# VHH binders against EKC/KEOPS complex subunit cgi121 (cgi121), part 139

Target 1, 174 residues: EKC/KEOPS complex subunit cgi121 (cgi121), of Schizosaccharomyces pombe (q9p7j3)
Amino acid sequence: MILPLFPETQVHVFVYENVSNCAAIHEQLISQNPIYDYAFLDAATILYKKQVYSAIIRALEDRRDEQMKTKTIHSEVILSLSPKTEISSAFRQFSMTKKSKNIVVVKIDSKLTEEEEFERLDKLVEGNRVEFSDEELQKLIDFKVLKKNYKLDPSTLENPLASILSSIALRGYS
Key: E = the ipSAE of ESMFold2; O = the ipSAE of OpenDDE; V2 = 0.75 times the mean of E and O plus 0.25 times the DockQ between their complexes.

## First folded at step 15 (VHH)

Design zd7 (from zb52 with T106I; framework vhh_7yz9_2; at its last look DockQ between E and O 0.93; V2 from the best seeds 0.83)
Fold by OpenDDE, look of step 15:
Formats: sequence, structure tokens, C-alpha cells
Structure zd7 (fold): chain B 174 residues (1-174), chain A 120 residues (1-120)
Amino acid sequence: as target 1 above (174 residues)
Amino acid sequence: QWQLVESGGGLVQAGGSLRLSCTASGFTFSSYRMGWYRQTAGNEREWVALITKSGRTDYADSVKGRFTISRDNAKNTVYLQMNSLKPEDTAVYYCTARLYDKYGPIEDYWGQGTPVTVSS
């Protein structure tokens, strides 16, 4: 996939459910294994495709402006999901954990087709791939976690997408 | 051989001020984004303030309005003016230099750190 604002950057997003080896993946991430060069997100924290895209765009903007706070573009995506500026907080809020069951995987600057990237990633993730869609994400979301992460209240819950996107876009500007 | 040397850390009372300095050598200072991070024992290093080649600044929410980052390319030095210090600002502060290409960071340099302790 190519984002309109970043035509030179190819992005792929995958969703897996019933993943059995998140703990093993997490260990590889801690050890900074280069073959795990992805952003691994907990699907329980993701409600919309636009939420993911907004985070990706923010991360790419940070890279463009040389204002990345984290070490990699993928970690910057994770930070960009958060309304908070703290890196540790963002990772606790949105990154895959050892106990995660469903995950969203983001690849930035892919040199492969979506199918080729999937074949590569499928060797790393032991789970079932599902469509990257709002419909599938809605099946995996934990609303308690979502409400906590974005401090949603009854008024903002009337339009959660707007609130989430505002939080992402305006992080550090409040 | 590249080097980043921090200075200016120390003990200060809550509400006080400190000014950190970081002097760079061994690389083209003006081409790098400079920044300050801080770390406490047992925790991950957190970003505090960044300043790009063009002088654009960014701050963590916890320090916004209190800290000011600046750079002097002629002196190869980046500064962090810290006002209204709080006990929670206690940490080792690290200077960092980062070089970018179109895919992101390609070089990252870090100083040895300077300790800042804010007492109640």
C-alpha cells in the first residue's frame, strides 16, 4: 500500500488472531532481532484502520522532519498511537505483549509485495491472518483498554474515531 | 573519533534551575539533530527535548514550558536550560546526536550522561 502523502514509502499492515507465540516474538523484539523489523501492536488497542494509518503518517512525518523520538520508524509508529509523549507509556499502551492473543503488524519501507511480505511474516507469527478492516478490528478490540488509552468519556464515545485521531494528531500540542 | 561531553549537572532544590551543555567533536555537528534524553535506574531512557538542524524544537509534555533546548553550531554545543525543576526531573541526562537519511536514523551518538538531582 502507498499512502498519498508519502508516495515513495510502501506500507503493509497485517492482522493476526489467535496467535500462540507472542511471548516468543516479544523475546525476539527485546533482543532486537533484525528479522522482526516490524511494529507489533496489540489488536486489543486498535479499533480503526484510520487509527493505524494516522499513527503511520505521524511517524513518517517525524522521520521527514528529523524529529523521531524512538530508535526506529516502527517504534515511532507505536509512540504515534499514544496521546502521551512518553515512550514507555506508549509501548505499555499499544505494543504487543507476551500475553497478547491478537496482533496488528505494520511494515514500513517494504521492498516486497504484500503477498511476499506476508510469506515472510507468516514464518514468524503463529496465528490466523484476518483482513485488515474495521469490521475485523472491531471483533478484536477491548473497549475498556481503548477507553483507558485515549481517556474516552461518554461525550467522546459518541464519535470515538474523531477523538482518537485528534489525540494522535495533537499529541504534544495541548 | 566522535565524542559527546555533557556538563552542568548537579544537585538543586525544587524550583531551581540548571543549564546543561553538550559539546560535540569528531562529526559534522550542523548535520545532526541534537537532543536530550534522561534515564532513571531500572527504567527506559525517555526523550526530553529535540532540536533539528534548522532549529525546530520539540519537548516532552512533562518538561514543556520549563525546559528550553538550543544549539550553537559555531561551538558544536547543544544546551538544555532547565527551570522550575521538580523532584521527578531527577535522572541522568544524556546528550544525543542523530543523522538521518530518507529511511530514518543512520547514525546515533550518545554522551556518557550527567546526573541531575532535584531535592524536595
Scores: ipSAE 0.855, ipTM 0.933, lowest interface PAE 0.6, mean pLDDT 95
Fold by ESMFold2, look of step 15:
Structure zd7 (fold): chain B 174 residues (1-174), chain A 120 residues (1-120)
Amino acid sequence: as target 1 above (174 residues)
Amino acid sequence: QWQLVESGGGLVQAGGSLRLSCTASGFTFSSYRMGWYRQTAGNEREWVALITKSGRTDYADSVKGRFTISRDNAKNTVYLQMNSLKPEDTAVYYCTARLYDKYGPIEDYWGQGTPVTVSS
């Protein structure tokens, strides 16, 4: 996938359900194993494709502008999902954990086709790939977690997209 | 050999002010994004402020309106003016210098840290 504002940057997004080895993946991420250079997100925190795209765009804008707060573009995607600037809370709230069951995986600056990247990733993740779509994401979301992460009130929770996207786009400017 | 030397830390009463300085050598200072992070015992380092090579600034939510980052390229020095200090600002403050390419940071230098203690 190519974002119009970043035409030289190939991005792939994958969704896995029923992942059995999140603890093993988590250990590899702590060890900074370069084979695991992806953003691994807990799908319980992601309701919309646009939520993920907006975080990717924000991370790429910060890279372009030399304003990244974290060390890698993938860790910056995780921070960019958060309405707040605190790095540790963003990772706690949005990253895959040892206890996660469903995940969203982002690769930025891929040199591979989607199929080739999937083949590499599928060797790392023990789970079932599903379509990256609002329909599949809606099956995996935890609305209690979403409400807490973005401080949604009941009326906003009925149609939360605009509130979530503004939180991502405007973090740090208020 | 590159070097980042922080100074200006110490003990200050709540509501007071401190100015941290970080003087750089061994690299082209004007080409680097400069920044400050802070760390309390047992926690990860957290971002505080940054200033790009063109002078654009950004601040963590917790310090916005109280802290000001600035740079003086002629002196190879970045500053953090910390006003209205709170006990929660107590931490070791680290200066950082970061060089980017199109894929992100390629050099990421860290100072030794300067402790700041804010008492009530």
Scores: ipSAE 0.736, ipTM 0.903, lowest interface PAE 1.2, mean pLDDT 91
ESMFold2 (binder alone), look of step 15: mean pLDDT 87; pTM 0.866

Design zd9 (from zb52 with S54T E107D; framework vhh_7yz9_2; at its last look DockQ between E and O 0.92; V2 from the best seeds 0.85)
Fold by OpenDDE, look of step 15:
Structure zd9 (fold): chain B 174 residues (1-174), chain A 120 residues (1-120)
Amino acid sequence: as target 1 above (174 residues)
Amino acid sequence: QWQLVESGGGLVQAGGSLRLSCTASGFTFSSYRMGWYRQTAGNEREWVALITKTGRTDYADSVKGRFTISRDNAKNTVYLQMNSLKPEDTAVYYCTARLYDKYGPTDDYWGQGTPVTVSS
């Protein structure tokens, strides 16, 4: 996939359900294994495709402007999902944990086709790939977690997407 | 070889002020994004303030309005003016220099850190 605002950057997003080896993946991430050069998100925290895209765009903007707060573009994506500026908070809120069951995986600057990237990633993730769509994401979301992460209330729940995107876009501008 | 040397840390009472300095050598200072991070024992480093090579600044919410980052390219030095300090600002503060290409950071240098302690 190519984002309109960043035509030179190829992005791939994958969704896995019923992942059995999140703990093993998490250990590899902690050890900074370069083979695991992805953003691993907990699917329980993701409701919309546009939420993911917005985070990606913000991360890419941070890179463009040389204002990345984290070490890698993928970690910056995770930070960009959060309405908070703290890195630890963002990772706690949105990153895959060893207890995660369903995950969203983001690859930035891929030199491979989507199919090739999938074949590579499929060797790392033991789960079932599902379509990256709002429909599938809605099946995996934990609304309690979502409400907590973005401080959604009855008024903002009328249009959660707008609230989420606003939180992402306006992070640090309050 | 490159070097980042922090100074200005110490003990201060709540509500007080400190000014940290970081002097760089061994690389083209003006090409790097400079920044300050802080870390407490047992926790991950958190970003505090950043300043790009063009002088654009960014601040963590916890320090916005209280801290000011600036740079002097002629002196190869980045500063962090810390006002209205709070006990929760207690940490080791690290200076960082980062070089970018189109894919992200290529060089990432860190100082040894300077301790800041804010008493109640």
Scores: ipSAE 0.898, ipTM 0.950, lowest interface PAE 0.5, mean pLDDT 95
Fold by ESMFold2, look of step 15:
Structure zd9 (fold): chain B 174 residues (1-174), chain A 120 residues (1-120)
Amino acid sequence: as target 1 above (174 residues)
Amino acid sequence: QWQLVESGGGLVQAGGSLRLSCTASGFTFSSYRMGWYRQTAGNEREWVALITKTGRTDYADSVKGRFTISRDNAKNTVYLQMNSLKPEDTAVYYCTARLYDKYGPTDDYWGQGTPVTVSS
């Protein structure tokens, strides 16, 4: 898809459940294999489509403004999910790990249609693709992880969207 | 051949100040976003501060209000003024220079690092 503020930037987001090869993918990411140039997120940390879009927008804004803190736009998406500026904690908290079971995968600057990108990604991920939707994401979330990552209290945990989005948008301004 | 040479590191007592400098050569300094990262033993490099080619600055949460980044394009030099230093600021500090296109950094240069030790 095309975000209005970034008309030359094609973005695709995929969700996989029951992924059997996260350890193999994780090894490739650590080795910086360019075939795996995506943001691989642990779906247990993602409750809303808007959470992912907000992180993408923040990463693209930082790229536009020459203020990226990480080396790639995909690693910047991972940092952008975090309420804090520490790179290592952002990756630890939001990135897919070798023990992940469900993942959200982001491709930015794609030169391919969604179908073409899916065909390439599907060769890398051994799991079942599901719709990128709030309905499917809510089946995969771990609310204990969500609460920890965004420091949600009981009053915000019932409908945490605004708190999460403000954390992403306002990182570094407090 | 490009170079980034950091200087100004050393041993300082907690509460003290240091000024790091990074002098660049072999590229058009005024076109690059400059930055500082730091690394403690056994950990990955963490971002500290940046200054864009137009002078916009940003800082990591842990240093905001204590550190100030600045640049002098006439001297091809970026600075990091570090005040109110704490033992947790102990690290090797790396200067970086980045040239951007619409896809992100195209040149991403790193210095050799300058060690800073803050004793309590």
Scores: ipSAE 0.746, ipTM 0.905, lowest interface PAE 1.2, mean pLDDT 92
ESMFold2 (binder alone), look of step 15: mean pLDDT 86; pTM 0.864

## First folded at step 16 (VHH)

Design k1 (from ph5 with W53S; framework vhh_7n9e_1)
Fold by ESMFold2-Fast, scan of step 16:
Structure k1 (fold): chain B 174 residues (1-174), chain A 123 residues (1-123)
Amino acid sequence: as target 1 above (174 residues)
Amino acid sequence: DVQLVESGGGLVQAGGSLRLSCAASGFTFSAYAMYWGRQAPGKGREWVSGITSRGRSTLYASSVKGRFTISRDNAKNTLYLQMNNLKPEDTALYYCAAGIFPFSTDESDYEYWGQGTQVTVSS
């Protein structure tokens, strides 16, 4: 994907459902295996494509302005999904766990094409690849998790887009 | 009850300057990306400039880059467009828009729109 504000930055987003090896992936992330240099998100926390892109844009702004709170751009994407600036809380809220079933994977600054990243990820992730679309994401979301992460009240759950993106935009300012 | 109200348009000679303002109300201005667009007589709409919610990033159409400056004051809920070295081809109705997505050059990503302020540049 090309972002107008960052036209030189390569961005790829992948969605996998029914992943059977999340525990193995989690172990590779803990060991900091460079092959797994991606942002691995729990799909239970992601409702819209714009939610992911908003976090990516925020993370890229923070990197450009030398205001990153984490050590990698992928960790900064995870932080940027959270309405709060607490790193550990953000990772608990949005990161894939060994018990996750469906995941969203973000790659920034890839030296590979999208097709090459798919080939690599399909070898690492034991699950079914689906389209990165609002329709597919809506099948994987957990509304209880979404409500808790963004502090949504019942009246906004039917159309939470603006509340979610507002929370991402106002992180650290509200 | 969302409103965007533009002001500052008028008649100016080529080479002159104008400063447009867009006053926002009825939503959390500081959470929204803002956009200036224009429509010349007998032509389609043209994206002019955009700014992210906190003012950290700006982008300009190639036709205005270096001459126009977009800025915002979130404490005053106001968007600005400083227009320098105006040319007759800048004659248009200038309007502002607000979108919750952090930045887009696509007008369909903007939820709220002003009615516009007329800018006329004579040679």
Scores: ipSAE 0.726, ipTM 0.873, lowest interface PAE 1.1, mean pLDDT 91

Design k10 (from qm1 with Y53S; framework vhh_6qgx_2)
Fold by ESMFold2-Fast, scan of step 16:
Structure k10 (fold): chain B 174 residues (1-174), chain A 123 residues (1-123)
Amino acid sequence: as target 1 above (174 residues)
Amino acid sequence: QVQLVESGGGLVQAGGSLRLSCAASGFTFSDHAMAWFRRAPGKEREFVAAITSTGSYTFYTDSVKGRFTISRDHAKNTVSLQMNSLRPEDTAVYYCAATYAWDYHTERAYEYWGQGTRVTVSA
């Protein structure tokens, strides 16, 4: 995909359901294996494509402005999903865990084509690829997790998109 | 109530050894990576060593590789730093820290911090 504000930045987003090897992937992530340099998110935390795009745009803006708070652009995506500028908490809220079942994987600055990234990830992830779409994401979301992460009450649940996007955009201001 | 309590600091001569310990409470120790940072007089805090939540991988700053060893004990909720072949430039206050993230070199990534223990290495 092409982001209007970052047309030279190659961005790929992949969604996997029914992943059976999350514990193995998590071990590779914590060891900082460079093969796994992606943002591995728990799909239970992602409701909309716009939620992921907003976090990616925020991370890219922070990189452009030399204001990144984490070491890698992928860690910055994870941080950018959170309403607060607290790295440890953001990873706890949004990153995949050993017990995750469905994941969203973000790759920024890939030197590979989308097809080549698919081939690479299919070797790392034991699960079923599905379309990165609001329809597919809505099948994988956990609303209890979403409510907790964004501190949503019943009044904001009518239209959580606006609240979520505002939280991502205003994280540094609030 | 989260607490990280350091111990084991002191005065030692160059070439000597010290073992620092950090006792953790109030959070799920097994889910967090543990690290040691240090701040020398007149300097900013810098990364020293980290150990993953599982204890399977360790990370060190170049100046301490081969001299320092980080380890953890899940039964006791402790992390330790064995410091061998100490040099005057190792003089600093040493801080224990914990994070859920796998961004080990970034000070801001650490959520919980101890108050520090002083290490002085004389020539």
Scores: ipSAE 0.842, ipTM 0.919, lowest interface PAE 0.4, mean pLDDT 91

Design k2 (from ph5 with F101S; framework vhh_7n9e_1)
Fold by ESMFold2-Fast, scan of step 16:
Structure k2 (fold): chain B 174 residues (1-174), chain A 123 residues (1-123)
Amino acid sequence: as target 1 above (174 residues)
Amino acid sequence: DVQLVESGGGLVQAGGSLRLSCAASGFTFSAYAMYWGRQAPGKGREWVSGITWRGRSTLYASSVKGRFTISRDNAKNTLYLQMNNLKPEDTALYYCAAGISPFSTDESDYEYWGQGTQVTVSS
């Protein structure tokens, strides 16, 4: 995928359901294994493709402007999903955990095609790849987690898109 | 009640300059990407320029790049388009639009639209 604002930046997003090795992946992330240089998100926290793209655009603007708060573009994507600026809270709320069962994986600056990246990632993740689509994400979301992370009220629950994207856009400027 | 109100259009000679404004109300302006589009008489709509939430990123159609500058003032809920070196081909109704989604040049992703301000460039 090419973003009009960042045409030289290659972006891939993958969704896996029924992942059986989240604990092993989490251990590799803690040890900072460079093979696992991706943003590994808990799918329970992601409802829309546009939610992920908004976080990516925020992270890419921060990298370009030398305003990143974290060490990698992938960790900056995780931070950028949060309506708050505290790094530890963002990671607790959006990162995959040992208990995760469905994950969303973001790769930025890949030198590989989407299919080549998938082949690499398929060796790391023991689960079923599904389409990165709003339809598939809706099957994996946990609305209690979403409501807590974005402070959603009952009036927005049927269509929370604008509230979620506003939270991402306004982070740090409230 | 959401409103986008354009102003600053008018008649100008080729090579001249004009600055358009778009005053926004009824929504959280700073949460939206903002856009300028135009429609010439007898032609379809053409995307002109866009700007992200804080004005940190901008993008222009090839036809206007280097001549037009998009900017925004979130404290005033206002979007601007500075148009320099105007050509007769720039004659069109200029309208602003707001999109909550990540930056998009696809007009189907825009939530709110203004009615437009007419720009006529004579030679």
Scores: ipSAE 0.754, ipTM 0.881, lowest interface PAE 1.1, mean pLDDT 91

Design k4 (from zd4 with Y100S; framework vhh_7yz9_2; at its last look DockQ between E and O 0.82; V2 from the best seeds 0.00; counts 0 for: framework grips)
Fold by OpenDDE, look of step 17:
Structure k4 (fold): chain B 174 residues (1-174), chain A 120 residues (1-120)
Amino acid sequence: as target 1 above (174 residues)
Amino acid sequence: QWQLVESGGGLVQAGGSLRLSCTASGFTFSSYRMGWYRQTAGNEREWVALIAKSGRIDYADSVKGRFTISRDNAKNTVYLQMNSLKPEDTAVYYCTARLSDKYGPTEDYWGQGTPVTVSS
């Protein structure tokens, strides 16, 4: 897909459920295997497509403005999901862990079509691909984790999307 | 030949101030985003403040309102004015430079670090 504000940057987002090899993927990420050059997110922490898009956009803006806080655009996406500025906190909050079962995978600057990228990624992820949609994400979300990550309270839970997007957008502006 | 040299660290009481300096050499200073990270033993290095070529400035939430980053391209120096220091600010502070690149991998350059200790 192409983002309006970043027409030169191709982005792909994939969702996998019942992933059996998250631990193995995690090890590859730790070793910085270039084949695993993606942002691997725990789906339990993602409720909306717009949440992911918002993080992607912020990461791209940071890159555009030469103000990436992390080493890679994909790590910046992970950071951008968090209302906190601490990288370690963001990763603990949103990044795929060895214990993850469902994941959202983001690819920035892809040179491949979505189908081609999927073929590559499918070799790395042992799970079932599902549609990247709010409906599917809602099936995978852990609301306890979501509430914790964004400090949602009864008032903000009435419109979680607005609260989440605000948290992402306004990080560092308090 | 790339070099970043930090200075200004030391021991200070809570509520006190320090001013860190980082002088760059071996590269075109104005072509880099400059900034400060800090690290405590056993923990990952965390960004503190960054100043882009464009002048855009970002602060970590933990230091916002207390720290001020600035740069002097003529002197190839980036500064970190740290006011209202807290014990939790205790860390080794590292100067960083990153070549501006909109595409592809980005390489970071680091100084050797300057220790800051804030006593209660």
Scores: ipSAE 0.516, ipTM 0.814, lowest interface PAE 1.1, mean pLDDT 93
Fold by ESMFold2, look of step 17:
Structure k4 (fold): chain B 174 residues (1-174), chain A 120 residues (1-120)
Amino acid sequence: as target 1 above (174 residues)
Amino acid sequence: QWQLVESGGGLVQAGGSLRLSCTASGFTFSSYRMGWYRQTAGNEREWVALIAKSGRIDYADSVKGRFTISRDNAKNTVYLQMNSLKPEDTAVYYCTARLSDKYGPTEDYWGQGTPVTVSS
């Protein structure tokens, strides 16, 4: 998709369930293999489409403003999901690990159609693609993890979206 | 040949202050985002403070209100004023200069680091 504030930036987001090769993907990410230049997120941490889009927007804003903290736009998306400024905790909390079962995969600055990007990604991920939708994300979320990552109390759990989006947008300004 | 030289580190008691300096040469200083990262033993480097060529500044949560970054383009120097120091601020502090295009970083330069030890 094309974000209104970033009209030249094509973004694709994919969701996979029951992924059997997260350990292999993780090894490729550590070795910085350019074929794996995506943001690989643990789906247990993602409840809403807007959560992912807000992190993408924040990463793109930081790139525009020369305030990227990490080496790539994809690693910056992982940091941008976090309510805190610390890089290591953001990766620990949101990044796919070798033990992950379900993942959300983000490609920024794609030169390919969604179908073409999917064809490349599907060669890398051994799992079942599902729709990137709030309905599918709700099946994959771990609410204990979500509550911990965003420090949600019982009153915010009725409408966690606003609290989560505020955390992403305001990180570093409080 | 580019160069980044940090200075100003040392041993200080908790509650004290230090000012770090980083002097650059071999590139157009005013075109670079400058910044400070730090590394504690056994951990990865973490960002501390960044200052864009536009003058926009970001601080990590752990230092906000205590540290101040500034740059002097005439002297090719970036500074980090560190006040109200805590033992948790003990680290090697690295100066960094980054050039970017619209897709992200194209050049990343790092100093050798200057140690800071904050005693309780």
Scores: ipSAE 0.740, ipTM 0.904, lowest interface PAE 1.1, mean pLDDT 92
Fold by ESMFold2-Fast, scan of step 16:
Structure k4 (fold): chain B 174 residues (1-174), chain A 120 residues (1-120)
Amino acid sequence: as target 1 above (174 residues)
Amino acid sequence: QWQLVESGGGLVQAGGSLRLSCTASGFTFSSYRMGWYRQTAGNEREWVALIAKSGRIDYADSVKGRFTISRDNAKNTVYLQMNSLKPEDTAVYYCTARLSDKYGPTEDYWGQGTPVTVSS
């Protein structure tokens, strides 16, 4: 996908259901294996495509402005999903864990074609790829987790999109 | 060879102030983003304040309104003015210098850390 504010930046987002090797992937992420240079998110935390894109845009803005708090653009995407500025909190809230079952994977600035990234990622993730769509994400979300991460009240839970996007865009300004 | 030399840490009572300084040598200071991170035992480093080469500043929510970051390019020094200190600000504070290209950080330099203890 091409982002209007970052037309030179290549972005790919993949969604996997029923992933059986999350513990193995998590171990590779902890060891900082460069083959796993992606943002691996727990799908239980993602309700909308726009939520992911807003975090990507925020991370790219921080990279442009020399304000990245983390080591890589992919870790910055994870931080950017959080309404809080704490790195450790963001990773606890949004990163995949050994116990995750469904994941969202983001790749920015790939040196490979989209097809090559797809082939590569399918070798790393033992699960079923599904479309990156609001419909598919809504099957994987945990509303209890979403409510906790964004501090949503019952009124906001009926249509949380604006609240979530505001939390991402205004992190550090509120 | 690059160096980052930190000073100004110590013991202070709650409500007090400290000013941390970090003097850089061996690289073009004005081209680097400067910043402060802190770490408590058993926890990962958390960012505190960042100042870009443009002068753009960001603060972590926990210190906003109490801490001020500034830089002096003529002296190759970055400062952290810490006011209204709280016991939860107790940590080792690390100075950092970062060079980035369009794909993100290319060089990250870290000081040795300076301890700050805030007593209740």
Scores: ipSAE 0.644, ipTM 0.870, lowest interface PAE 1.7, mean pLDDT 91
ESMFold2 (binder alone), look of step 17: mean pLDDT 85; pTM 0.863

Design k5 (from zd4 with Y103S; framework vhh_7yz9_2)
Fold by ESMFold2-Fast, scan of step 16:
Structure k5 (fold): chain B 174 residues (1-174), chain A 120 residues (1-120)
Amino acid sequence: as target 1 above (174 residues)
Amino acid sequence: QWQLVESGGGLVQAGGSLRLSCTASGFTFSSYRMGWYRQTAGNEREWVALIAKSGRIDYADSVKGRFTISRDNAKNTVYLQMNSLKPEDTAVYYCTARLYDKSGPTEDYWGQGTPVTVSS
């Protein structure tokens, strides 16, 4: 994928359903194993491709402007999904957990091709890879989690995209 | 060789004010993004305020409107003015300096921390 505002930045997004080894992946993340340098998101929190793209763009903007709050670009993507500025809260809300079943994986600045990243991730993730599409994401979302994370009311739930994107873009500007 | 030295912490009553200072040496201060993080007992380090070399400033929601970050490149010093202090602001405050190249952060420096206690 090529982002218009960041044409030199390589971005790959992968979706896995029915993942059986989330606990093992989580242990690798807390041990800071460099092989696992990706943003591992719980798919229960992601409704749209644009939601993920907006968080990626916000993270890249903060990197460009020298305002990253976290250690890596991948952790900054996780923070950028949150409507709030608190790091621990964002990770609690959006990161995969040992109990996650479906995940979204983001890779920025890959030195590998998309095919090579697929081969690598397929060895790390024990699940079924599906297309990164709104259709597939809508099968994996948990609307109770989405409502809580973005404070959606009943009037916005039927069409939450604009509210979610505004929350991501305007984090810290209220 | 590099050093970040914090000062200005201490004990203060709720509603009071403190001014933290952090003086840098051993690197080109004006090229670094400066900032303040804090750590509360039992919790991980959270960011408080950041100031880029461009002068762009970001505040965490919890301190917005009460704290002010500023820098003086001639003195190699970053400041945090803390007003309307609350007991929840009790933490060890850490000064940080970060260098960026075109690919992102390349250097991260941290001070030793300065304790701030806000009583009843």
Scores: ipSAE 0.747, ipTM 0.900, lowest interface PAE 1.1, mean pLDDT 91

